# VHH binders against Putative glutamine amidotransferase MTH_191: the designs that were tried, part 22

Target 1, 304 residues: Putative glutamine amidotransferase MTH_191, of Methanothermobacter thermautotrophicus (o26293)
Amino acid sequence: CGIAGVVYKDGKLHSVGADMTRMLHALQHRGPDSAGFAIYGGLGLEENDYLLNIEVKDKPGLLDMVKETVELVSPIGSDEVIPSVENHIIYRCRITLESFSQLKPLIMDIDSIDDVIVLNGSHSFEMIKDVGSVLEIADRYDTWSKKGTHAIGHTRFSTESIVDRYHAHPFQSYIIPDITVVHNGQITNYWKIREPLERKGHIFETNNDTECIVHYVADKLASGYSLEEALEQSVKDMDGPFSYIVGTPQGVGIAKDQLGLRPGVMAENDEVFAVASEEVSLREVMDTSEVEQISPGEVRVYEI
Short names: E, the ipSAE of ESMFold2; O, the ipSAE of OpenDDE; V2, 0.75 times the mean of E and O plus 0.25 times the DockQ between their complexes.

## First folded at step 6 (VHH; framework vhh_vobarilizumab_d1)

Design d5 (from c3 with S56Y; at its last look DockQ between E and O 0.02; V2 from the best seeds 0.00; counts 0 for: pae E 6.5 > 2, placed apart)
Fold by OpenDDE, look of step 6:
Structure d5 (fold): chain B 304 residues (1-304), chain A 119 residues (1-119)
Amino acid sequence: as target 1 above (304 residues)
Amino acid sequence: EVQLVESGGGLVQPGGSLRLSCAASGSIFSSYAMAWYRQAPGKGRELVAGISSGGYTNYADSVKGRFTISRDNAKNTLYLQMNSLRPEDTAVYYCAARIWTHSGYSDYWGQGTLVTVSS
C-alpha cells in the first residue's frame, strides 16, 4: 500500500484534490485495486450539517429506502447520485443533526439495510474512495477540482485487504468528529489494542487494523492528548510493521513503527508540509532536495 | 541514560555457533526497542536483527534462518543466537536500544564485542 498526506500551511484553499491525486498516482505501483481520499477544509458546510456518502446497490426502490431512513432523523438538503462500478451507486446527501452523537446511530441504521453501506459521514472533509486506479477514481469523482487546506490518501494492493469500497482507506472513527487514517502495515498485537477500546464502549465494524488505529488515536484525542502525543503513544503501544497517516480538521500526522519496517518520508517548505510512503510522491507537490527519512518510531505532525 | 554491555564474542570455526548477550541498565527494559548491528573491517555498520518492545523481530537477509534475536525482560538482557557461522559474519557486534519519550526518542549503543569466524 501507498500512503500520502499534504498540508498547506497558510490555511487557505488550494487544489489539494489535484495534489493528492498526483501524489497517489506516483504510488500506484503499490496497488492498482483501490484508492481513497480525505480532503479537508473545502466542504464549507454549516454548523451541524454533515455529508453522508452511501454505497447503494442499483436496485429499484433501494435508494428510496435509504432516503426514508435518513429522513426519520434528519431532513435531506442537497443530494446527488454518482454512478460507480459493479452495479452500485454512491449516494451523497447533506443532512442536519442536533448533535454529533446522532451521527453514528444514524449510520448504523442505514447500514442495517441490505446492499447498503455507509462509507462515511463528515462535516469538515470529503471522503472519496472506490475501486479502480487513482486516475479512474479521480475522474469519476472529479477529485481534480476539489479544494481544501489539507488531505490524506491511500492506494491499495489486493493482497492486503478485501477489495471493496467499504474496506478501502481512509478509515474514519466517530469517537470524535472528522478523524481519518490511511495505513500501510499490520498491527501484530491487534487484540491487545482493540479490547481496551471496546471496554470503553467503542464499536468496531470490522477486523481491519486500520479501524483499530483510527479508534485508538481518536480515543486518545478525546482523552485530552494532542495529535503528536497520541501518535507517539501509539508507537509505544502498537506492535508490528506499520506506517500510518492521520487526518484531522487541524492537520496531518504520520507515525512509523518501532523498527521502521514500513517506509515513510517527509518534505517541508514555507508553504507545504508533505508526507508519504516514498519520495516520488512528495515530488509531485514540492522540491524534494531536502527530503527527510522518518526514523523508526518517529512521528511527524503539522497542524494549521 | 541507558548503558549497554555486550558479551559472548570470540573466535569460532566456520559452521560453529555463538550466543551474544547484551545487558541493559534501566528499570523499564520492556519498553525498549532493541537491535544488533555489526561492523566488519573496512565496511559500514549494518543492521543484523531487531526486536520491538512487543517482541516483533526483523532480520537482515544475510542472517535469516541462522540468527535469532530474543530478549528476557526479567533479566534486562538481549540475546543473539548465531548458528552456522560463516567467515563473512566476522565483525564487531553492537547492541543498540531505542527509548521513546513524549518528546522524542534516544538511542544508546554498547561498546561492541568481536566475533571472528575462521578456520
Scores: ipSAE 0.085, ipTM 0.539, lowest interface PAE 2.7, mean pLDDT 92
Fold by ESMFold2, look of step 6:
Structure d5 (fold): chain B 304 residues (1-304), chain A 119 residues (1-119)
Amino acid sequence: as target 1 above (304 residues)
Amino acid sequence: EVQLVESGGGLVQPGGSLRLSCAASGSIFSSYAMAWYRQAPGKGRELVAGISSGGYTNYADSVKGRFTISRDNAKNTLYLQMNSLRPEDTAVYYCAARIWTHSGYSDYWGQGTLVTVSS
């Protein structure tokens, strides 16, 4: 597995989709794969608008049922259909909500429809994740054209195919708006992390340890922690070999476990901060003679 | 928009207790996450405790089990009950308020109240 992140310091739109595509491709090995992107800052939505990203089985009448369910809450703005693998389509639509608090309930209503899975809903970032190689996914979703201020991404190293795109990275939490995580490694005490969050009433959709990370960070932020403080605490609380990158509307954060067993490098110049599992990936977006290894237990936050 | 005023600081013996209050003015107090930070002489500002708009709490390891954060939305007031105080708790304590927007968050700070724990 490989993770990567890129941030442009000037806060303006850059070709981060192309950047992340090249970074992830450099991390990818032979065999069946998956890849995922969170691309921030380029959607250009009005304040109360959201983009829904929905996997729909390709059968008669089902997409109309999805649209009808959405339209009980919001008129549908622009939309599109992207053909996908395994007899599914990806339906994406712009909606308007009175508040963020309406988003998760709407997602749950849509997700209750048989053969329909909501992949995410968001305001400030575009989620792209699917099975296939990085280049196949990039062509399918046209990641090359996506602009933004920052992006994070993930690619899986595997000799087996992956069918379930919902469980690919990035993972998202709805405790606060638009927080995502990509992760390399394992959280060996994940039940110790998960159980207190569940007792607070936070809902877990999967048994994946990466979901624990995104909910943990979101919960800390919701309680008043800075991103840096949340990440610092996560390194103290979480066991196992891990590296993760969190994306927020304001930037990215990086954390590495106390033992430092997963690879990771970062670099910074006047224009760009970049992080990746391997140097070859980082060099796709930066030509620098100074590359830092991420130290054991290190956290780093870059907010625009 | 939000103005924060702390009170309740003072001198206390080790093992003693204090209750800090933070009165908030402005609109929509119940929508803010609230926190207490502290800054000891010669050190940076550190988080002590936080409470979400929905009432969920988190604590720094150094104060867990001794301090309790709470809020009263009807009175627009944040509290910090500090028990079993130690000399290491000596600091200026700041009230902070945070609200998320779609593009990030905004933080607001009080002026601070001094807590001194000394024999």
Scores: ipSAE 0.119, ipTM 0.627, lowest interface PAE 6.5, mean pLDDT 87
ESMFold2 (binder alone), look of step 6: mean pLDDT 83; pTM 0.833

Design d6 (from c3 with S106T; at its last look DockQ between E and O 0.09; V2 from the best seeds 0.00; counts 0 for: pae O 13.1 > 2, placed apart)
Fold by OpenDDE, look of step 6:
Structure d6 (fold): chain B 304 residues (1-304), chain A 119 residues (1-119)
Amino acid sequence: as target 1 above (304 residues)
Amino acid sequence: EVQLVESGGGLVQPGGSLRLSCAASGSIFSSYAMAWYRQAPGKGRELVAGISSGGSTNYADSVKGRFTISRDNAKNTLYLQMNSLRPEDTAVYYCAARIWTHSGYTDYWGQGTLVTVSS
């Protein structure tokens, strides 16, 4: 797998969709099967508004059922249907909730519908993940035109896990708002990490270790840790080969396992903070004369 | 903002039962995740049971099968049914509420109610 992240330091809107597309394309050799984006800062939603991203099998009446389910909780504002591969569509709709705590229950209700999967619900970022090459997905969702302050992304190789939209990165946790993770690696003490989280009441939807990572980080943040502290603690607690990048509304962070078994590099200048699996990805957004190797067990964070 | 008031604590014999209640006021109760915590003398505060806004529950291993957390949204009340009580269950029990926002979350706590299990 290939992972990447980019932050523009000025806090202004930039062509981060295009940037991330180029960064991930540079890593395409690591994963031609699926790709995903979390693009922050450019969604521009009103307070209490959320964007749902829902995979729906292309069956007569199924989309209507999804809409009806949503409307029980919230009126649907703007919506969009995006044709996708394998007889599926991606339905996006804007909803309004009284509180963030209502989002997960709604998602669960929608997920209960056969042949329907909520890919995510978000306020401050746009999720784009699908099956196909980075460029195909970018064209399909017009990621080239997406603006934001920062983004993370992933491209996946087929041998690592189930190749579908739901299992594609990024993964989101709903413990706190708008946190995402892209991951390259494996958590070998997965259950040791997961069980305490479950005991706290966190619900896992998959057995993917990436989901465990995002819940772990989210739980730490919810407990008062800074992003940097959360990542540092994860490096201590988690075993196995891994490198992962976290996105939040405030910025991006990368963590590398204690032995440095998965690659991670960083480049930074006055304008941009960028991280990736490989230097070739960083070259897409800046001069790589200042590329740094992330050391084993090291974390790097930039918050706007 | 929400205020939480626990009740139902007291002295009970081992093997006995007790039902705690937590009355919430000042907010939309149904939007909050709720939980019971306890703190025994000389020990830290620990999670006993939690229930999400959607009704999902979780329990500490030490109370699984004995305690049941439930909520009545119409009454703005959280409950903890405690059966087969043990001396080690002796603690001050606290009601907690959490609400998530776009910028984070807010926690609210009750003052606690004492549960003493002794022969």
Scores: ipSAE 0.000, ipTM 0.211, lowest interface PAE 13.1, mean pLDDT 91
Fold by ESMFold2, look of step 6:
Structure d6 (fold): chain B 304 residues (1-304), chain A 119 residues (1-119)
Amino acid sequence: as target 1 above (304 residues)
Amino acid sequence: EVQLVESGGGLVQPGGSLRLSCAASGSIFSSYAMAWYRQAPGKGRELVAGISSGGSTNYADSVKGRFTISRDNAKNTLYLQMNSLRPEDTAVYYCAARIWTHSGYTDYWGQGTLVTVSS
């Protein structure tokens, strides 16, 4: 698998969708089966508005049922239907909630509809994930035009997990707003990490170890840790070869296991910080002679 | 806006106990995650323990099983019960308040209270 991240230091809107598309395309040999993006800072929603991102099987009446379920909680603002592959559509809609705490319950209600899966709900970032090559997905969702302040992304091989939209990275937790993770590798003590989180009330929807990472980090943040502190503790608690990137509304964090067995490089200049599995990906957004390897056990945080 | 004042520090022998308090002024205490940090001479601040607005706790490895963080939202007060103290726990202890939003988080800090563990 391939992971990448890009952050513009001035906190203004840049063509991060195009940047991430080029970075992931350069990593396509690592994962031709699916790709995913989290693009932060360009969504521009009003304070209590959220964007729902819903996979709906293309059959009569089903989209209407989804809309009816949403409308029990919120009038639907702007919406969009994006045709996708495998007889599905992607339905996106803007909603208004009284508080963030209403988001996950609504997602669970929509998920209860057969042949419907909520891919995410968010306020400050747009999630794009689907099956297919990076360029196929870029055309389908027009990632080239998406603007923001920072982005993270992932390409995946079929041999690592189930290849479908729901299990593509990024993964998200709803304990706090708008936290995402993309990951290469394996958490070999997955169950040891998961059990304490379940006892605290975290709900795991998959057996994917990347979901374990996002819930772990969100739990630490919710209890008052900084992002750097959460990542530092994760490197101590988690076993196995991994590298991961966390997206937040204010930046990104990067962590690599103490054995250092997964590839990762990073670089920065006056305008941009970038991280990727391979240098060829970094060079899509940065022209520099100084590229750093991510060291075993290293944690880095870049906040705008 | 939020003001944090720590108290309860002092000199204690190894193996002893001490209870720190952090009084918060401000009407939004119950919405904040709260944490204790410490800073030993010549070192950076390090997290000791954190507690969410809903009461979920997390601890640094070095203090698990010895320290207990708690909060009383009615009194706007954060506590740290420190048991089985060691010389390595000697530090200035700081109360911190954090709030996570769609834009990230903001920190507020107290002035600190000194804890010395020695015979």
Scores: ipSAE 0.336, ipTM 0.735, lowest interface PAE 3.6, mean pLDDT 88
ESMFold2 (binder alone), look of step 6: mean pLDDT 83; pTM 0.828

Design d7 (from c3 with S53W; at its last look DockQ between E and O 0.63; V2 from the best seeds 0.00; counts 0 for: pae E 12.2 > 2)
Fold by ESMFold2, look of step 6:
Structure d7 (fold): chain B 304 residues (1-304), chain A 119 residues (1-119)
Amino acid sequence: as target 1 above (304 residues)
Amino acid sequence: EVQLVESGGGLVQPGGSLRLSCAASGSIFSSYAMAWYRQAPGKGRELVAGISWGGSTNYADSVKGRFTISRDNAKNTLYLQMNSLRPEDTAVYYCAARIWTHSGYSDYWGQGTLVTVSS
């Protein structure tokens, strides 16, 4: 698997969708079976608005059921349908909620519909994830045109197990708004990390260890940690070979396990900070000869 | 939007105890996290302890077992019970609150209260 992140320091809109597309494509040396993006800062939603991102099987009446379920809670604003593969569509709609706490319950109601899976709901970032190659997904969703302040992304190689759209990275936590993670590697003490989070009442939707990471980081942020402090603690608590990139509305963070077995590089200039699994990916967004290896146990945070 | 006022700092001998308080006020009293940070002379500000709205806590390794964070949501007050104080605990202690919004989070800070641990 390959992971990448980019952040523009001036906090203004840049072509981060194009940047991330090039970065993920550069990590592809085989035919990957999925790719995913979290693109922050460019949605331009009004206060209390959210974008729902829903996988719907392409069959009669099903999209209408989804819309009816959403409309019990919120009028649907702008929406769109993106045809996808395997007889599915991706339905996206803008909704208005009185508070963030209404989002997860609505997602669970929509998920109760057979052949419907909510991929995410968010305010400050756009999630794009699907099966296929990076370039196929980029054309399907027009990632090339997406603007934002920062982005993270993931591509999975074809030699890995089959993954559906929902289990592709990024993963998102709803403990606090708009926290995402992309991850390469494994958390070998997964149970020890998950158990305290479940004891606090956090609900896990999957058995994926990446979900463990995103809930852990979100929980630490909710408890008063800075992003850097949360990541530093994660390196102390988590075992196994891993590298992960977290996205927040304010920026990105990177963490690497104390063994340091997974590859990772980063670079920075006056305009941009970038991180990726491989140097070839960084060179898609930066013209620099000075690339820094991420050291065992290192964390790095860039917040706008 | 929210104002934080610390109290309870002072001079104490090594091994002694202090209790810090932080009164939160403002028009926004929804769920939010609170924390204590400290800053010693010549050093950066560091997290001491954090607490969620629901009471879940986290502590820096250097204070575990000696300090206890708590909150009274009815009074909008955060506490830090500091026992077995050491000279290394000497710092300005800051109360912080994190408020989650549609755009992420914002931190609010108090002015700080000085704790001096010396013989």
Scores: ipSAE 0.000, ipTM 0.373, lowest interface PAE 12.2, mean pLDDT 85
Fold by OpenDDE, look of step 6:
Structure d7 (fold): chain B 304 residues (1-304), chain A 119 residues (1-119)
Amino acid sequence: as target 1 above (304 residues)
Amino acid sequence: EVQLVESGGGLVQPGGSLRLSCAASGSIFSSYAMAWYRQAPGKGRELVAGISWGGSTNYADSVKGRFTISRDNAKNTLYLQMNSLRPEDTAVYYCAARIWTHSGYSDYWGQGTLVTVSS
């Protein structure tokens, strides 16, 4: 799989949706599988507003059930239905909550509905992940027009994990607001990482390594670590081949395993900080004369 | 804005115990991640212990098994129980709060309380 991240340093809105689409397309060397985006800074939601992305099977009355469930907790301010593949729709709705702590319980309630899966709830970023090629998904969700300050993304090969939207990257944790991860690799000591988190009360929804990573990082941040410190600690604690990119409202970080078994490159100039699995991805957003290989065990972070 | 006020510092003999308190202002203390830091003379500030909003804790290796961080949300107070104190624990101890928002986070610091471990 391929991972990418881009940050515009000026903190202004840029065409990061288009940028990330190009970056991910450059990484898609194989047939269509899945791709995902976390685009930060462009939603412009009011305080306490959240955007839900919900996968709903195209069954009569099911969407209504979803809406009714949501409305028990929050009125729906606006909504959108996006047709998708495999007899599913993506329902997006804007809601208002009194606190961030209400988000996960609501998500859990919605998830309890058969043939319904909440893909994410967010305030400061837009999640786009689906089955198909990067370009197909980009067209479907109009990622080309999406503005933001920074973004991370993922393109997947079919042989690496379950092929569905829910298991597609990015993964989000609700330990803290609006943190996402895209990942290339495997955590070989997965259970050693997961168990302590579970003991702390964190709920896992999947057995995907990426979910473990995002919970791990989120937990560290919630405990007072900086993003850089959290990533550095992850490199120490996690075993196996991996590179992963984290998105937060403040910026992007990349971590590479101690042996450097998964690829990771970075380029930076006065305007842009970019990271990716391969240099070809970076070429989409900047001159690659300044490309650097991320060393084994190193982390790179840029926060606006 | 969150105000933090540390208390409980003082002079203690090696092997002794001390309990620090940090009173936090604000109505939503339970949403704060809290931590104790310390700064010894001539050294940089270092993390001693942290506690998340959910109660997860972390400790510096040097204090593991000796120090315990805890919080009372009803009292908006953070605690640091320090046992088996050593001269090397001598420092100004700072209370810190991290408040997460959807746009990021903000850190707040207390003024610090001096802990001196000496015979």
Scores: ipSAE 0.053, ipTM 0.346, lowest interface PAE 3.9, mean pLDDT 91
ESMFold2 (binder alone), look of step 6: mean pLDDT 81; pTM 0.815

Design d8 (from c3 with A35N; at its last look DockQ between E and O 0.02; V2 from the best seeds 0.00; counts 0 for: pae O 7.0 > 2, placed apart)
Fold by ESMFold2, look of step 6:
Structure d8 (fold): chain B 304 residues (1-304), chain A 119 residues (1-119)
Amino acid sequence: as target 1 above (304 residues)
Amino acid sequence: EVQLVESGGGLVQPGGSLRLSCAASGSIFSSYAMNWYRQAPGKGRELVAGISSGGSTNYADSVKGRFTISRDNAKNTLYLQMNSLRPEDTAVYYCAARIWTHSGYSDYWGQGTLVTVSS
């Protein structure tokens, strides 16, 4: 798998969708299985608005049932339907909630509908993830035109096990708003990480170790840690070969296991910081005459 | 906006105890996560203990078993009970309140109270 991140230091809108598309495409070595993006800063939603991102099987009447369920909680603002593969559509709609705490319960209600899966709900970033090549997904969702302040992304090689859209990266936590993770590697002690979080009452939806990472980081942030402190603690607590990038509304962070077993490189100039699994990806967004390896156990945070 | 005032710092011998308090202004104290941080001379601030709006607690490894964080939402007050104090606990201790927003989170800080652990 390949992971990438890009941050514009001035905090203004840039073509990060195009940047991330080129970065992820450069990481694909064989026919792709899936790709995913979290693109921050460009949605322009009103304060109490959220974008729901829902996978719906293409069956008569099913989308209407989804809309009815949403409308029990909020009138639907703007919406769109994006045709996808495998006899599915992606339904996106803007909703208004009184508070963030209403979001996860609504997601769970929608998820209870057969053949319907909520991919995410968010305020400050757009999640795009699907099966297919980076370029196919980019054309399907027009990632080329998406603007923002920063983005993270993930792609898989075609020889890996098939993953559905929901289990593709990025993963998101709802412990606090708009926290995402993309990950390369394996957390070999993930049950030891998961158990304390479940004891606090946090609910896991999957057995995926990347879900464990995103909930861990979100919980640390909720508990008063800075992003840097949360990532530093994760490197101490987590075993196995890993490299991950976390996205927040304020920026990105990266962490690498203590033995440095997963690839990771970064570079920056006066305008942009970039991180990726491989140098070829960095070259898509800047001249990389000086590339830095991410050191074993290293944590880096770039907040705007 | 929240205003925070710490008290209870002072000089104490190694092995001794202190109880820090943080009085908060504002009607929404119960909605905030509350934290204690400390900053020793020449070092950055570090998280010591936190307590969520729902009462779930966390501690830095260096203080587990010795320090206890608690809150009294009716009095808008955060506490840190510090037992078995060591010279390395010497620092300015800060009370902080954290609120999550759609654009990230914000921290509000008190002015700090000095704790000195010395013979």
Scores: ipSAE 0.049, ipTM 0.564, lowest interface PAE 6.8, mean pLDDT 87
Fold by OpenDDE, look of step 6:
Structure d8 (fold): chain B 304 residues (1-304), chain A 119 residues (1-119)
Amino acid sequence: as target 1 above (304 residues)
Amino acid sequence: EVQLVESGGGLVQPGGSLRLSCAASGSIFSSYAMNWYRQAPGKGRELVAGISSGGSTNYADSVKGRFTISRDNAKNTLYLQMNSLRPEDTAVYYCAARIWTHSGYSDYWGQGTLVTVSS
């Protein structure tokens, strides 16, 4: 798997969709099966508005059922149907909630519908993940034109998990708003990490260790940790080969396992902070004369 | 802070075996990631093997299948079992400990122990 992140330091809107597409494409040799994006800062949603991305099988009446389910909780302000592969559509709709706490229950209700999967609900970022090559997905979703302040992304090679949209990265946690993770590796003490989170009442939807990572980080942030502190603590607590990148509305962070068993590099100039599995990805957004290897156990964070 | 002391080095014939030990003192040993490094004459220091606080391991390609790193947290000791030793394994072997904090990480090193593989 390949992972990447980019942050524009000026806090203005840039062509981060295009940048991330190029960064991930450079990593395509690591994963031709699926790719995903979290693009932050470009949605421009009103307060209490959220964007839902929902995978729906192309069956008569099924989309209507999804809409009806959503409308029980929130009116649909705007919506879009994106054609996808394998007799599925991606339904996007803008909703308004009274509180963030309503989002997860709504998602669970929608997920209960057969042949329907909520890919995500977000306020500050747009999620794009699908089966196919990076370029195919970018074309399908017009990722090239997406603007934002920062983004993270993932390319996947089929190894341990099912190759589909639902299991594609990024993973999102709903412990706090708009946190995402892309991950390269394995958490070997998975249950040791998951169990305390479950005891706190956090709900897991999968057995994917990436979901565990995002919940872990989200829980730390909710407890008052900074992003850097949360990532540093994760390096202490989590075992196994891993490198992961976190996205938040404020920025991007990368963490490397204690032994540095998965690759991670970064580059930074006056304009851009970038991280990735490989230097070739960084070359897509900046001069790599300033590339640094991330040391074993090290974390790097940039917040706008 | 932790102090590290290596032992077990010596002269061995090609094909022989040695077991190195690294005794740690003064801290919670289980919280440290531990590594073995070596430095041959005229060469730079290189990673030989590492073990995380949780027990995950990695090895240099040159020693994979021949060397085994392990730890005993109850004894605050790191081990390196070296089998099928070769002349090119001749080096001073160093034990290293790394611990992470919210402010970064700290490294600690032993004084090293000499391993000589010769006929």
Scores: ipSAE 0.018, ipTM 0.333, lowest interface PAE 7.0, mean pLDDT 91
ESMFold2 (binder alone), look of step 6: mean pLDDT 83; pTM 0.830

